# Designs tried in a protein design chat: VHH binders against N-acetyl-D-glucosamine kinase (nagk). Part 36

Target 1, 319 residues: N-acetyl-D-glucosamine kinase (nagk), of Dictyostelium discoideum (Social amoeba) (q54pm7)
Amino acid sequence: MSKEIFIGIDGGGTKTSTVAVDSNGQELARHTSPCSNYHSVGEDLAKAAINEGIKYVIRKVKETITDDDNKEVTVGSICLGMSGVDREKDKLLVKSWVTELLGESINYSIHNDAIVALSSGTQGKLFGVVIICGTGCISLGFNREGVSGRSGGWGPLLGDYGSGYQIGYDILRHVLKAKDQVGPKTSLTQVLLEKLQLTKEEDLISWAYDPKTQSWQKFAQLSPLAFEQAQLGDEISNLILVDAANALYDLINSVIKKLGLDKEEKFPLVYTGGNIERKGILSDLLSKKIMENYPNAEILNTTCDPSMGAALLALNSKK
Below, E stands for the ipSAE of ESMFold2; O stands for the ipSAE of OpenDDE; V2 stands for 0.75 times the mean of E and O plus 0.25 times the DockQ between their complexes.

## First folded at step 21 (VHH; framework vhh_ozoralizumab_d1)

Design Q2 (from N6 with S101D; at its last look DockQ between E and O 0.59; V2 from the best seeds 0.00; counts 0 for: pae E 6.7 > 2)
Fold by ESMFold2, look of step 21:
Structure Q2 (fold): chain B 319 residues (1-319), chain A 123 residues (1-123)
Amino acid sequence: as target 1 above (319 residues)
Amino acid sequence: EVQLVESGGGLVQPGGSLRLSCAASGFTFSDYDMYWVRQAPGKGLEWVSEIDSGGSSTEYPKSVKGRFTISRDNAKNTLYLQMNSLRPEDTAVYYCARDTDEPWGYLSTFDYRGQGTLVTVSS
């Protein structure tokens, strides 16, 4: 007789969270280890961080077994949701590390970290749609047959309409249109200059094109200004958020149609990412449009952290 | 229809070399990043190498880096893997693969894989 556990791993951009659950989905152990994105830290450190978490949770579960000193802990399945696992080659590389530790007979599921976000809202099921809206944006989903679909995620050069990055660009554009008298005045002008510690609109050129500070987050950090000023009645901020909501709807609509989810009695639609999971103007606008067109969508936020979402997916994958 | 046909496998002593080829047809080969993967007896698939569509950027896991070289000839629709300093643990069926252009892992899969060519490294 042995104690069977199911392991979930969330390898985010800064840390790795590992969770072991029992057959009822109850948490038995948890560990945090360093970043495991091998593009950032290299193979040796990424492998070590993943294996540290696995070894820790197995050991902690073993320490709690008191009914037979020789009783063994076995891993029934494991699911990893990893930042930096984007291509099939990444999945195979990470699988080879974990297989070295746990053997070939274990059920392995290795995904990008975005996939386990859906599971965190669905109690461990890969069914339905997730919309991720933060610095960038993407929608993805699964139907009951296990077919997947995706829309968006092309980055700010080629897409990302509705993302925080694009909202930030729209703020800058409208402030400069107002300066040039080719667009309406907006309260965004003053709050933008204050946030950036600039005194005049002309200084935006030096800020925007400063080669020392080019990143996606540089422009995405401006997006809260649109939320705040729209709440205070600024018409331009409201327009920016309406346009963002329509863009996010288009991504979701594409995934729903690709997967035939409009024909389901109900399907989950999980909101995640900093710009959409907070209640506010953007999420309200999007939800209104979703409910008008898909009353069978069940709009959800995540109900557990991603490592638990991965653990529940691992548990449910044991067929 | 898409086809990938591997060749060049065989029996080689440890320390030896082999050159694998993959003939591609049924798609615009020069539009795709290409991969070599392998499957050892009783093991799952393992990524071995990647080359971008233009042929100028390559990548390898530590297990083969410095010993294996991926290349492509877009005019001949052919992918190559030069394997040097072969070890018994390199014994596997080797496949060439075409990946999707999707940026996310679960949705980014090898959408076509050839039938493979066997490499055996044994004294």
Scores: ipSAE 0.077, ipTM 0.588, lowest interface PAE 6.7, mean pLDDT 86
Fold by OpenDDE, look of step 21:
Structure Q2 (fold): chain B 319 residues (1-319), chain A 123 residues (1-123)
Amino acid sequence: as target 1 above (319 residues)
Amino acid sequence: EVQLVESGGGLVQPGGSLRLSCAASGFTFSDYDMYWVRQAPGKGLEWVSEIDSGGSSTEYPKSVKGRFTISRDNAKNTLYLQMNSLRPEDTAVYYCARDTDEPWGYLSTFDYRGQGTLVTVSS
């Protein structure tokens, strides 16, 4: 008898995670392969990364089959959560890779990685809202009718309000405003300079505009300073986080309204990302606002990794 | 009613060239990104080319890059696909497709496509 498996893939910006599960959702095999974002590494390498993961988990599952006569594994469904797969053209491209490997008849779904993040909080159900808050931020959701909605995700330059980047950026702005005496003093000044090993605020110019070290992450990495100083009672830090929370709420609110989730008895709201996945000031601020406005929201954290979330989506697609 | 009508398909030898056209009507053509997609016998839909609403940006998958050229004439509400150096594997029904007018680009899909035009590449 052929063993049926379901495959989930999380194609992140730096690595690809592939997991195979059985009909009960139990993990059978897992593999990590290189980046599969074809915008970053090209089609060939991205395809190779996906193939590597799929082949690996299939092979591993086959190895576990003790029945000498027919070590056949059947892929019941595969779900891919992919970074950089935002348009239909991207989905079609990735589809071509999967079908080439697994056949044209393969049951498949391809989603943005944020959708898979939702699934990781809902145990494979595409219903509710996810807010992702890391370097960037984005909110996505699905209603019961399968309609999707999105808010945010425009990138740091165009406005990832509430994101780590924005928080970091705001730290810099407020520090310099303090320097110019056009804003209030903040404890962020000293800790920022210390963190960056700078001696004066003027040196922030060279740091911020250094062509050799340009990245959004560079700014996002400063975000912890706001959290720390807010805890110590710094008013500016608190303001930064309140602004962030409000921005995140606005994203979520937009998605909720678009999808009509406010009419639901209950809907899940999944928190993910380094800034809100853990209990903290920002998460608390956001949660308070959510609860005040949407008592029917169930705030959840992710319970599994995105690849498993994808696998569960794959599994549920056959049910 | 939104309409997309493809034309220009036919039989061509390997190495040959064809130019496909798509006549658009029923919507503001210049406001939409447009695509060519194809479906070979027994295969799924494949993305072939993309052009932005203004015609300033084009994209291709590796499979057709360097051989196919997408263009548009917004004044004529027409999309084009110049196909050069055709190969047997290019045999397919070719469709003109419109992208959804979703401002964010995320979760975009092809909301309309034509009936297609058959391209057969055979010796």
Scores: ipSAE 0.638, ipTM 0.885, lowest interface PAE 0.8, mean pLDDT 92
ESMFold2 (binder alone), look of step 21: mean pLDDT 79; pTM 0.793

Design Q3 (from N6 with S57D S101D; at its last look DockQ between E and O 0.02; V2 from the best seeds 0.00; counts 0 for: pae E 10.8 > 2, placed apart)
Fold by OpenDDE, look of step 21:
Structure Q3 (fold): chain B 319 residues (1-319), chain A 123 residues (1-123)
Amino acid sequence: as target 1 above (319 residues)
Amino acid sequence: EVQLVESGGGLVQPGGSLRLSCAASGFTFSDYDMYWVRQAPGKGLEWVSEIDSGGSDTEYPKSVKGRFTISRDNAKNTLYLQMNSLRPEDTAVYYCARDTDEPWGYLSTFDYRGQGTLVTVSS
């Protein structure tokens, strides 16, 4: 008898994680392959990364089959959570890779990585809301009718309010406002300069606009300073985090309203991302606001990695 | 009513060329990103090319890059696909497709496509 497996893939910006699970959701095999974002590495390498993961887990599962007569593995379903797969053309491209490898009849789903993040918190159930807050931020959700909604995710330049980038950016702005005496003094000034090994605020220009080191992450990496200084009682830092929390709330609120989740007796709200996945000031601020407005929200953290979340989605798709 | 009507398909030998056209009506053509997609027998839908609303930006998958060229005439409400160096694997029904009207298309999908035109590449 052929062993049926379900495959989940988390195609991140730096690496690809592939997991195979059995019909009970038990992990059978896992593999890490290179980046599968074809915008970053190109189609060939992205395809190869996906193929590598799938082939590996299938092979591993086959090796565990003790029946000498027929070591066959059947893929019941595959779910791919992919970064950079936001447009239909992207989905079609990834679909082509999967069907080429596994056949045209394969049950598959391709989602944005944020959806997979939701699944990671809900154990494979596409219901509720996820808020992702890292370098960027985005909120997505599903209602019981299967309707999806999103808010945010426009990128740092266009409006990742509440994100690590925004926090970092705000740090710089407030420090410079203090320098110009158009804003209040803040303890961020000293720690920022120290972190960046600068001696004066004017040097922030060269740092910020350095063409050799341009990245959103460059700014997002400053975000911890706000957390630290807020804990020490810095008013500006607290303000930055309050603003961030409010922005995140607005995203979540938008999704809740779009999907009518406020009418539900209970719905999950999954926190993920480096800025809110752990207990901290920002998470607390956000949670307080959420609970004040949506007592029916169940705030959750992810309980498994995104690839497992995807695998569980794959599994549930056949149930 | 939104309509997309493809034309220009036919039988061509390997190495040959075809030019497909798509006539758009029922919407402001110049406001939408447009796509060509194709479906080969027994295969799923495949993205073939994309052009932005203004015609300034084009994208292709590796499978057709360098051989196919998408263009548009907004004044004529027409989308084009120049296909050169055709291969047997290019055999498919080709569809003109419209992107959604979402600003950045984070959740973009093809909301409309035509009936398609058959392209057969065979010796």
Scores: ipSAE 0.019, ipTM 0.383, lowest interface PAE 5.3, mean pLDDT 89
Fold by ESMFold2, look of step 21:
Structure Q3 (fold): chain B 319 residues (1-319), chain A 123 residues (1-123)
Amino acid sequence: as target 1 above (319 residues)
Amino acid sequence: EVQLVESGGGLVQPGGSLRLSCAASGFTFSDYDMYWVRQAPGKGLEWVSEIDSGGSDTEYPKSVKGRFTISRDNAKNTLYLQMNSLRPEDTAVYYCARDTDEPWGYLSTFDYRGQGTLVTVSS
């Protein structure tokens, strides 16, 4: 009697996580392999990274079989959430790689990596809304008919209000407004200069415009200062976080309306991303506004990583 | 003024060892998960190792697992990569990188800023 497993893959922008689960959704094996975004690393390396993870978890599960005479493992289904998989041709290409390894009779689900984020908070269901708030921000969702919706995710240049980048940028703006005496004093000034090892506000120009340190993430690294100073009573830090919460609400509200989720008896709303995933002032502000307008939203955090979320999608698709 | 400065690369024969260092400055190093990534000639960027902000959780792809060891010294703001049993396919420019706040890669990339350090493995 062979052991049936269900495989989930999270192919992020930097690495590939592969998880095998049993029919009860319990993790049997896990592996991390290199990046599998084929637009970044090419088809051969992306295919190799995906197949490395699959082969590894099958082998590890096979090693746990106590019947030494029959160590067979059968893959019931597989779900891949892959960065760089946006169009149907991307899905077909990735499917061809995995089909070459596992055969055509297996149930395959192949998606962009953002789609499986919702599953990591819903235990394997593509229903409801996710809000991702880290360096950047985006909201995605699915209704019961399988229709998807999206708001945000356009990056800092085109519109990323509510993101860690924007919070960091707003810190800089308010510190400079205070320096110019066109805005109130804020405790952010001292903590910002200390964090950046600068002596005066004028030094922020050289820091912000240094072409050798071109990364928008350097602005996002400032966002913890707003959380810390708001907790200590700084009014400007609180204003920054209120504005961020309102922006995140607008993204979520758009997805809810696009999908008609306001008409559901209940729907999950998953918070994820470093600025919103942990309980804190930003998540509390956002949750208050959500509950005031959508008491039928069930606010959840992720309970597992995206590769486990993909594995649970794979498990659920067997039925 | 965020800086990541890689060093320790060089020419080494197959089977040899090198230790890479990355000096971090301009940010709170202990707040960030850190990575080593590499780019072989004509290839895209490849993840090589990761270490969490506290230094206790590490991960490696199979191609380097057992041969490479990532570590960090948060008191010195320094990231390390010990590379043993080097092979010609390890030839690349190696970069250190810090994490973003994204729980998956949709809205994030590696945050790296250095020029990298060249490792050449050749007989």
Scores: ipSAE 0.000, ipTM 0.210, lowest interface PAE 10.8, mean pLDDT 84
ESMFold2 (binder alone), look of step 21: mean pLDDT 80; pTM 0.803

Design Q4 (from N6 with K62R; at its last look DockQ between E and O 0.62; V2 from the best seeds 0.00; counts 0 for: pae E 6.7 > 2, unsure alone 63.7 < 65)
Fold by OpenDDE, look of step 21:
Structure Q4 (fold): chain B 319 residues (1-319), chain A 123 residues (1-123)
Amino acid sequence: as target 1 above (319 residues)
Amino acid sequence: EVQLVESGGGLVQPGGSLRLSCAASGFTFSDYDMYWVRQAPGKGLEWVSEIDSGGSSTEYPRSVKGRFTISRDNAKNTLYLQMNSLRPEDTAVYYCARDTSEPWGYLSTFDYRGQGTLVTVSS
């Protein structure tokens, strides 16, 4: 008898995680392969990364089958959560890779990585809202009718309000405003300069505009300073985080309204990302606002990794 | 009603060339990114080319890059696909497709497409 497996893939910006599960959702095999974002590494390498993961887990599962006569593994479904796969053309490209490997009849789904994040909090159910807050931020959701909604995810330049980047950026702005005496003093000034090993605020120009070290992460990495100083009572830091929380709320609110989830008795709201996945000031601020406005929201954290979330989606697609 | 009508398909030998056209109506053509997609027998839909609303930017998958050229005439509400150096693997029904009207064009699908035109590349 052929063993049926379900495969989940998390194609992140830096690596690809592939998981195979059985019909009960039990993990059978896992593999990490290189980046599969074809915008970053190109089609060939991205395809190779996806193929590598799929082949690996299938092989591993086959190895576990003790029945000498028919070590056949059947892929019941595969779900791919992919970064940078937001457009139909991207999905078609990834589909082509999967069908080439597994056949045209393969049951597959391709989603944005944020959707997979939702699944990781809901145990494979596409219902509710997810808010991702890391370097960037995005909110996505599904209603019971299968309608999806999205808010945010425009990137740092176009407005990832509430994100780590935005927080970091705001830190710099407020520090410099203080320097110019057009804003209030803040304890962020000293800790920022210390962190960056700078001696004066003017040096922030060279740091911020250094062509050799340009990245959104560069700014997002500053975000912890706001958290720390807010805890110490810095008003500007608190303001930054309040603004962030409000921005995140707005994203979530937008998705809730679009999907009509406010009418539900209960719906899950999954927190993920480095800025809100852990208990902290930002998470607390956001939660307070959520609870005030949407008492029917159940705030959840992720309980499994995104690849497992994807695998569970794959599994549930056949049920 | 959004209408897209493809034309220009036919039988061509390997190495040959074809030019496809798509007549658009029922919407402001110049406001939308346009696409060519194709479906080979027994295969799924494949993206072939993209052009922005203004015609300033084009994109191609590796499979057709260097051989196909997408263009548009907004004054004529017409999309074009110049296909050169055609190969048997290019055999497919080719569709002109419009981006969905999703807010800000963030999410794009090929929901709006014509009936397609068949391109057969065979010796």
Scores: ipSAE 0.024, ipTM 0.369, lowest interface PAE 5.7, mean pLDDT 89
Fold by ESMFold2, look of step 21:
Structure Q4 (fold): chain B 319 residues (1-319), chain A 123 residues (1-123)
Amino acid sequence: as target 1 above (319 residues)
Amino acid sequence: EVQLVESGGGLVQPGGSLRLSCAASGFTFSDYDMYWVRQAPGKGLEWVSEIDSGGSSTEYPRSVKGRFTISRDNAKNTLYLQMNSLRPEDTAVYYCARDTSEPWGYLSTFDYRGQGTLVTVSS
């Protein structure tokens, strides 16, 4: 007789979280290892980080078995949700690393981390819609037949509307429009200059175009200013957040229609990402529009961490 | 209908070379990134190489990099894999695949159509 476990892995941008669960979904062991995005750290280090987590949780579960003679731990299935695992080639490469360690007889599923975010809000089901709103944004979904759909996620140059990047960029635009007397005054001017430790609006040119500090996060870090000033009554900040909510709604609406989820009795809609995950003006505006148009949507936040979401997907794939 | 037909497999000694071909039809070959994948006996699929639609960008996993070369001839609708310095662990059925992944890689899939071609590396 052997004890069967189910493993979930969340390979985020900075670390790898691995969890093992039993057949009831109860956590048995957990481990954190280094980043496993092989586009960032290379194949050897990414493989080592993934295998470290797997070996650790198997060993820890073995150690909890009171009498080890004639008793082993077997992996029934494993699910990996990995940043940087986007294309089928990425999935096949990572799968080859794990099969080298665990053999060919277990169930493997490898996904981008966005797919596992949906699972984290649905207790391990790939059904419904997720909207991710952080530095960037994207909506993804699945229907009951396993058909998938997406909308958004084109990046800042081609369109990333509703994202923290876009909100930050819109702050800069409205401050400069006010300076040029093309648009209304806004309290964003003062708080932006204070945050950036700048004296006047003209200094924004040097800040924004500084070749030594270019990143999408540079602009996304400004997005809290819009939330803060909208709460204090700034009309431009409210406009920015209304426009972001409408953009997020459009992404979600597209996925719902592509998948026929409007015809379901009920479907989950998972909010995730720093700008939407907590209750606030943006999530409230979006939720109001969702509920007006899709009363059958069940708006959820994640209920467990992504590694547990992946473990529950692994568990459910054996049923 | 979409068709991919692999050929060129066979028995080869360790250290030897072999060239695989994949004949494509039923779609505009030059619009698609193409892949070679392989399946060793009793194992799952493994990515072996990638070439973009124009033929200018190629990628390989560490296990074959420097030994295998993917190429394409868009005028002949043909994909190739030159395999050098072959090892027993390269023994597998080799398939070509059309990349039907979406931009940014989310919700991606491959389109596998052929029977594959068997490569055996043995003394």
Scores: ipSAE 0.087, ipTM 0.623, lowest interface PAE 6.7, mean pLDDT 86
ESMFold2 (binder alone), look of step 21: mean pLDDT 79; pTM 0.795

Design Q5 (from N6 with D52E; at its last look DockQ between E and O 0.67; V2 from the best seeds 0.00; counts 0 for: pae E 7.5 > 2, framework grips)
Fold by OpenDDE, look of step 21:
Structure Q5 (fold): chain B 319 residues (1-319), chain A 123 residues (1-123)
Amino acid sequence: as target 1 above (319 residues)
Amino acid sequence: EVQLVESGGGLVQPGGSLRLSCAASGFTFSDYDMYWVRQAPGKGLEWVSEIESGGSSTEYPKSVKGRFTISRDNAKNTLYLQMNSLRPEDTAVYYCARDTSEPWGYLSTFDYRGQGTLVTVSS
């Protein structure tokens, strides 16, 4: 008898995680392969990374089958959560890789990594809203009718409001405003300079515009300073976080309204990302606002990794 | 009503060339990114090329890059695909497609496409 498995893939910006589960959702095998974002590494390497993961987990499952006569594994479904796969053309490309390997008849789904994040909080159910707040931020959701909605995710330049980047950026702005005496003083000034090993605010120009170290992460990494100083009572830091929370709320609110989730008795709202996945000031601020406006929201954290979330989606697609 | 009408398909020998055309109507053609997609027998839909609304940016998958060229004439509401160095594996029905999503390009789909034109590459 062929063992049926379901495969989930989390294709992140730096690595690819693949997991196989059985019909009960039990993990059978897991593998990490290189980056599968073809925008970053190209089609060949991205394809190879995905193939590697799939082949590995299938092989591992086969090895566990004790029946000498028919070590056959059947892939019932595969779900891929992929970063940078937001356009139909991207999905088609990834589909081609999967079908080439597993056949044209394979049941598959390809989603943005944020959707997989939602699944990770809902245990494989595509219902509710997810807010991701890391370097960037995005909110996605599904209603019971399967309609999806999205807000945010425009990137730092176009406005990832509430994101780590934005927080970091705001830190810099407020510090320099203080320097110019056009804004209030803040304890961020001293800690920022210390963190960056700078001696004066003017040196922030060279730091911020250094062509050798340009990245959004560069700014996002400063975000912890706001959290720390807010805890110490810094008003500017608190303001930064309040603004962030409001921005995140706006994204979530947009998705809720688009999907009509406000009419539901209950719906899950999944928090994920480094800025809100843990209990903290930003999470608390956001939660307070959510509870005030949407008492029917159930705030949840992720309970499994994204690849498992994807696998559960795959499993549920066949049920 | 959005209408896309493909033409220019036919039988061609390996190494040959074809030029496909797509006549668009029922929408402001110049406001949309346009695509060519193809479907080979027994295979799924494959993305072949993309051109942005203004025509300044084009993209191709590795499978056709260097051989196919997408272009558009916004004044004529027409999309083109120049196919050179055709291969048997290029045999498919080719569709002109418009993004169904809002112009800012998230969650795009190719639901708006024509009836297609058959391209057969055979010796």
Scores: ipSAE 0.029, ipTM 0.465, lowest interface PAE 3.9, mean pLDDT 89
Fold by ESMFold2, look of step 21:
Structure Q5 (fold): chain B 319 residues (1-319), chain A 123 residues (1-123)
Amino acid sequence: as target 1 above (319 residues)
Amino acid sequence: EVQLVESGGGLVQPGGSLRLSCAASGFTFSDYDMYWVRQAPGKGLEWVSEIESGGSSTEYPKSVKGRFTISRDNAKNTLYLQMNSLRPEDTAVYYCARDTSEPWGYLSTFDYRGQGTLVTVSS
């Protein structure tokens, strides 16, 4: 008569979301705790944030059980999707914290937060392809045999084509090419200078190389300008977005071929990340190329938050 | 063929010391970051230490920091773990592992090929 639950955790850069579901996938409890990226907050605080969420949802489910003699809650499995969990050492460290709390007898699944995005579009299945495109971009996938594949995600120094970071760099480069009369004039020049509160293109040097503001987001924040100006008819902005769509297609195409997904009757292709999750010029261009080459791809957005996606993965490990 | 062969385990009293070795062959040892991991009886794997391929950077979880020291000799293709101030909770099978993760990627993996070496800390 014990109540069996399945726990999903989404450990983002600013907070940790924990969800418990029943055997039908229905949400039983949810909790938000502080950031659990241990590279950011250290081991003690990250461990505390993760365990706070787990303890809370177990207690909350116990409180909803009407049979006081059977207030026991059993965790069938747990899935964590964590920022800052990139290498095997990160997975082992986080797993050691959770096994100290929950014991060794349950199923653990620990992933980078990017990989559970696929499950958020597939109702808890690690099958198909995800393309993640925001500040950075990467494509990941799984076939029915459980083989995984990856393309992209090498970072801005080595090339992050199709990402918001790269789109932002391309805006700067085209504005400067127009200034140098090496490339065509573009409406990006005026809107870029206005956004950055600069008066002349030459001022971009001080902005770009300011050592106090070096981050991926510094350049990625410019990417909305390309979307906005492309909608207003700017040809350079359209070319930037076409080039980005082609780059994203190449990443997806590589993963599809590596995994043999072109031979499936149908497979999910999940779009996530701020530059492609919403319908717009980039996602439309990409979707057109995908459907022309892979009509068996089912293009999806995420249908639930990542903590629910992780909980559904945990549930499906028992089926 | 890639091989990792651990040795140096044994029975030791609390507060004692042991030095583990890992002999590597079948790959260019100096190209890889290396790890020690351990598995206590009835438990899952736990990360214990990391050393950068050139040997200049090491990292430890809080549970062993200050007590354990990882080192490598790239000329001899050998990884070491010096374990001091041993505690009963350090009882485990210790494995060395080769890092096969992409440098900047979303998928992480290790290669655990050896049988491990048993360390028992008991009085």
Scores: ipSAE 0.046, ipTM 0.559, lowest interface PAE 7.5, mean pLDDT 86
ESMFold2 (binder alone), look of step 21: mean pLDDT 79; pTM 0.795

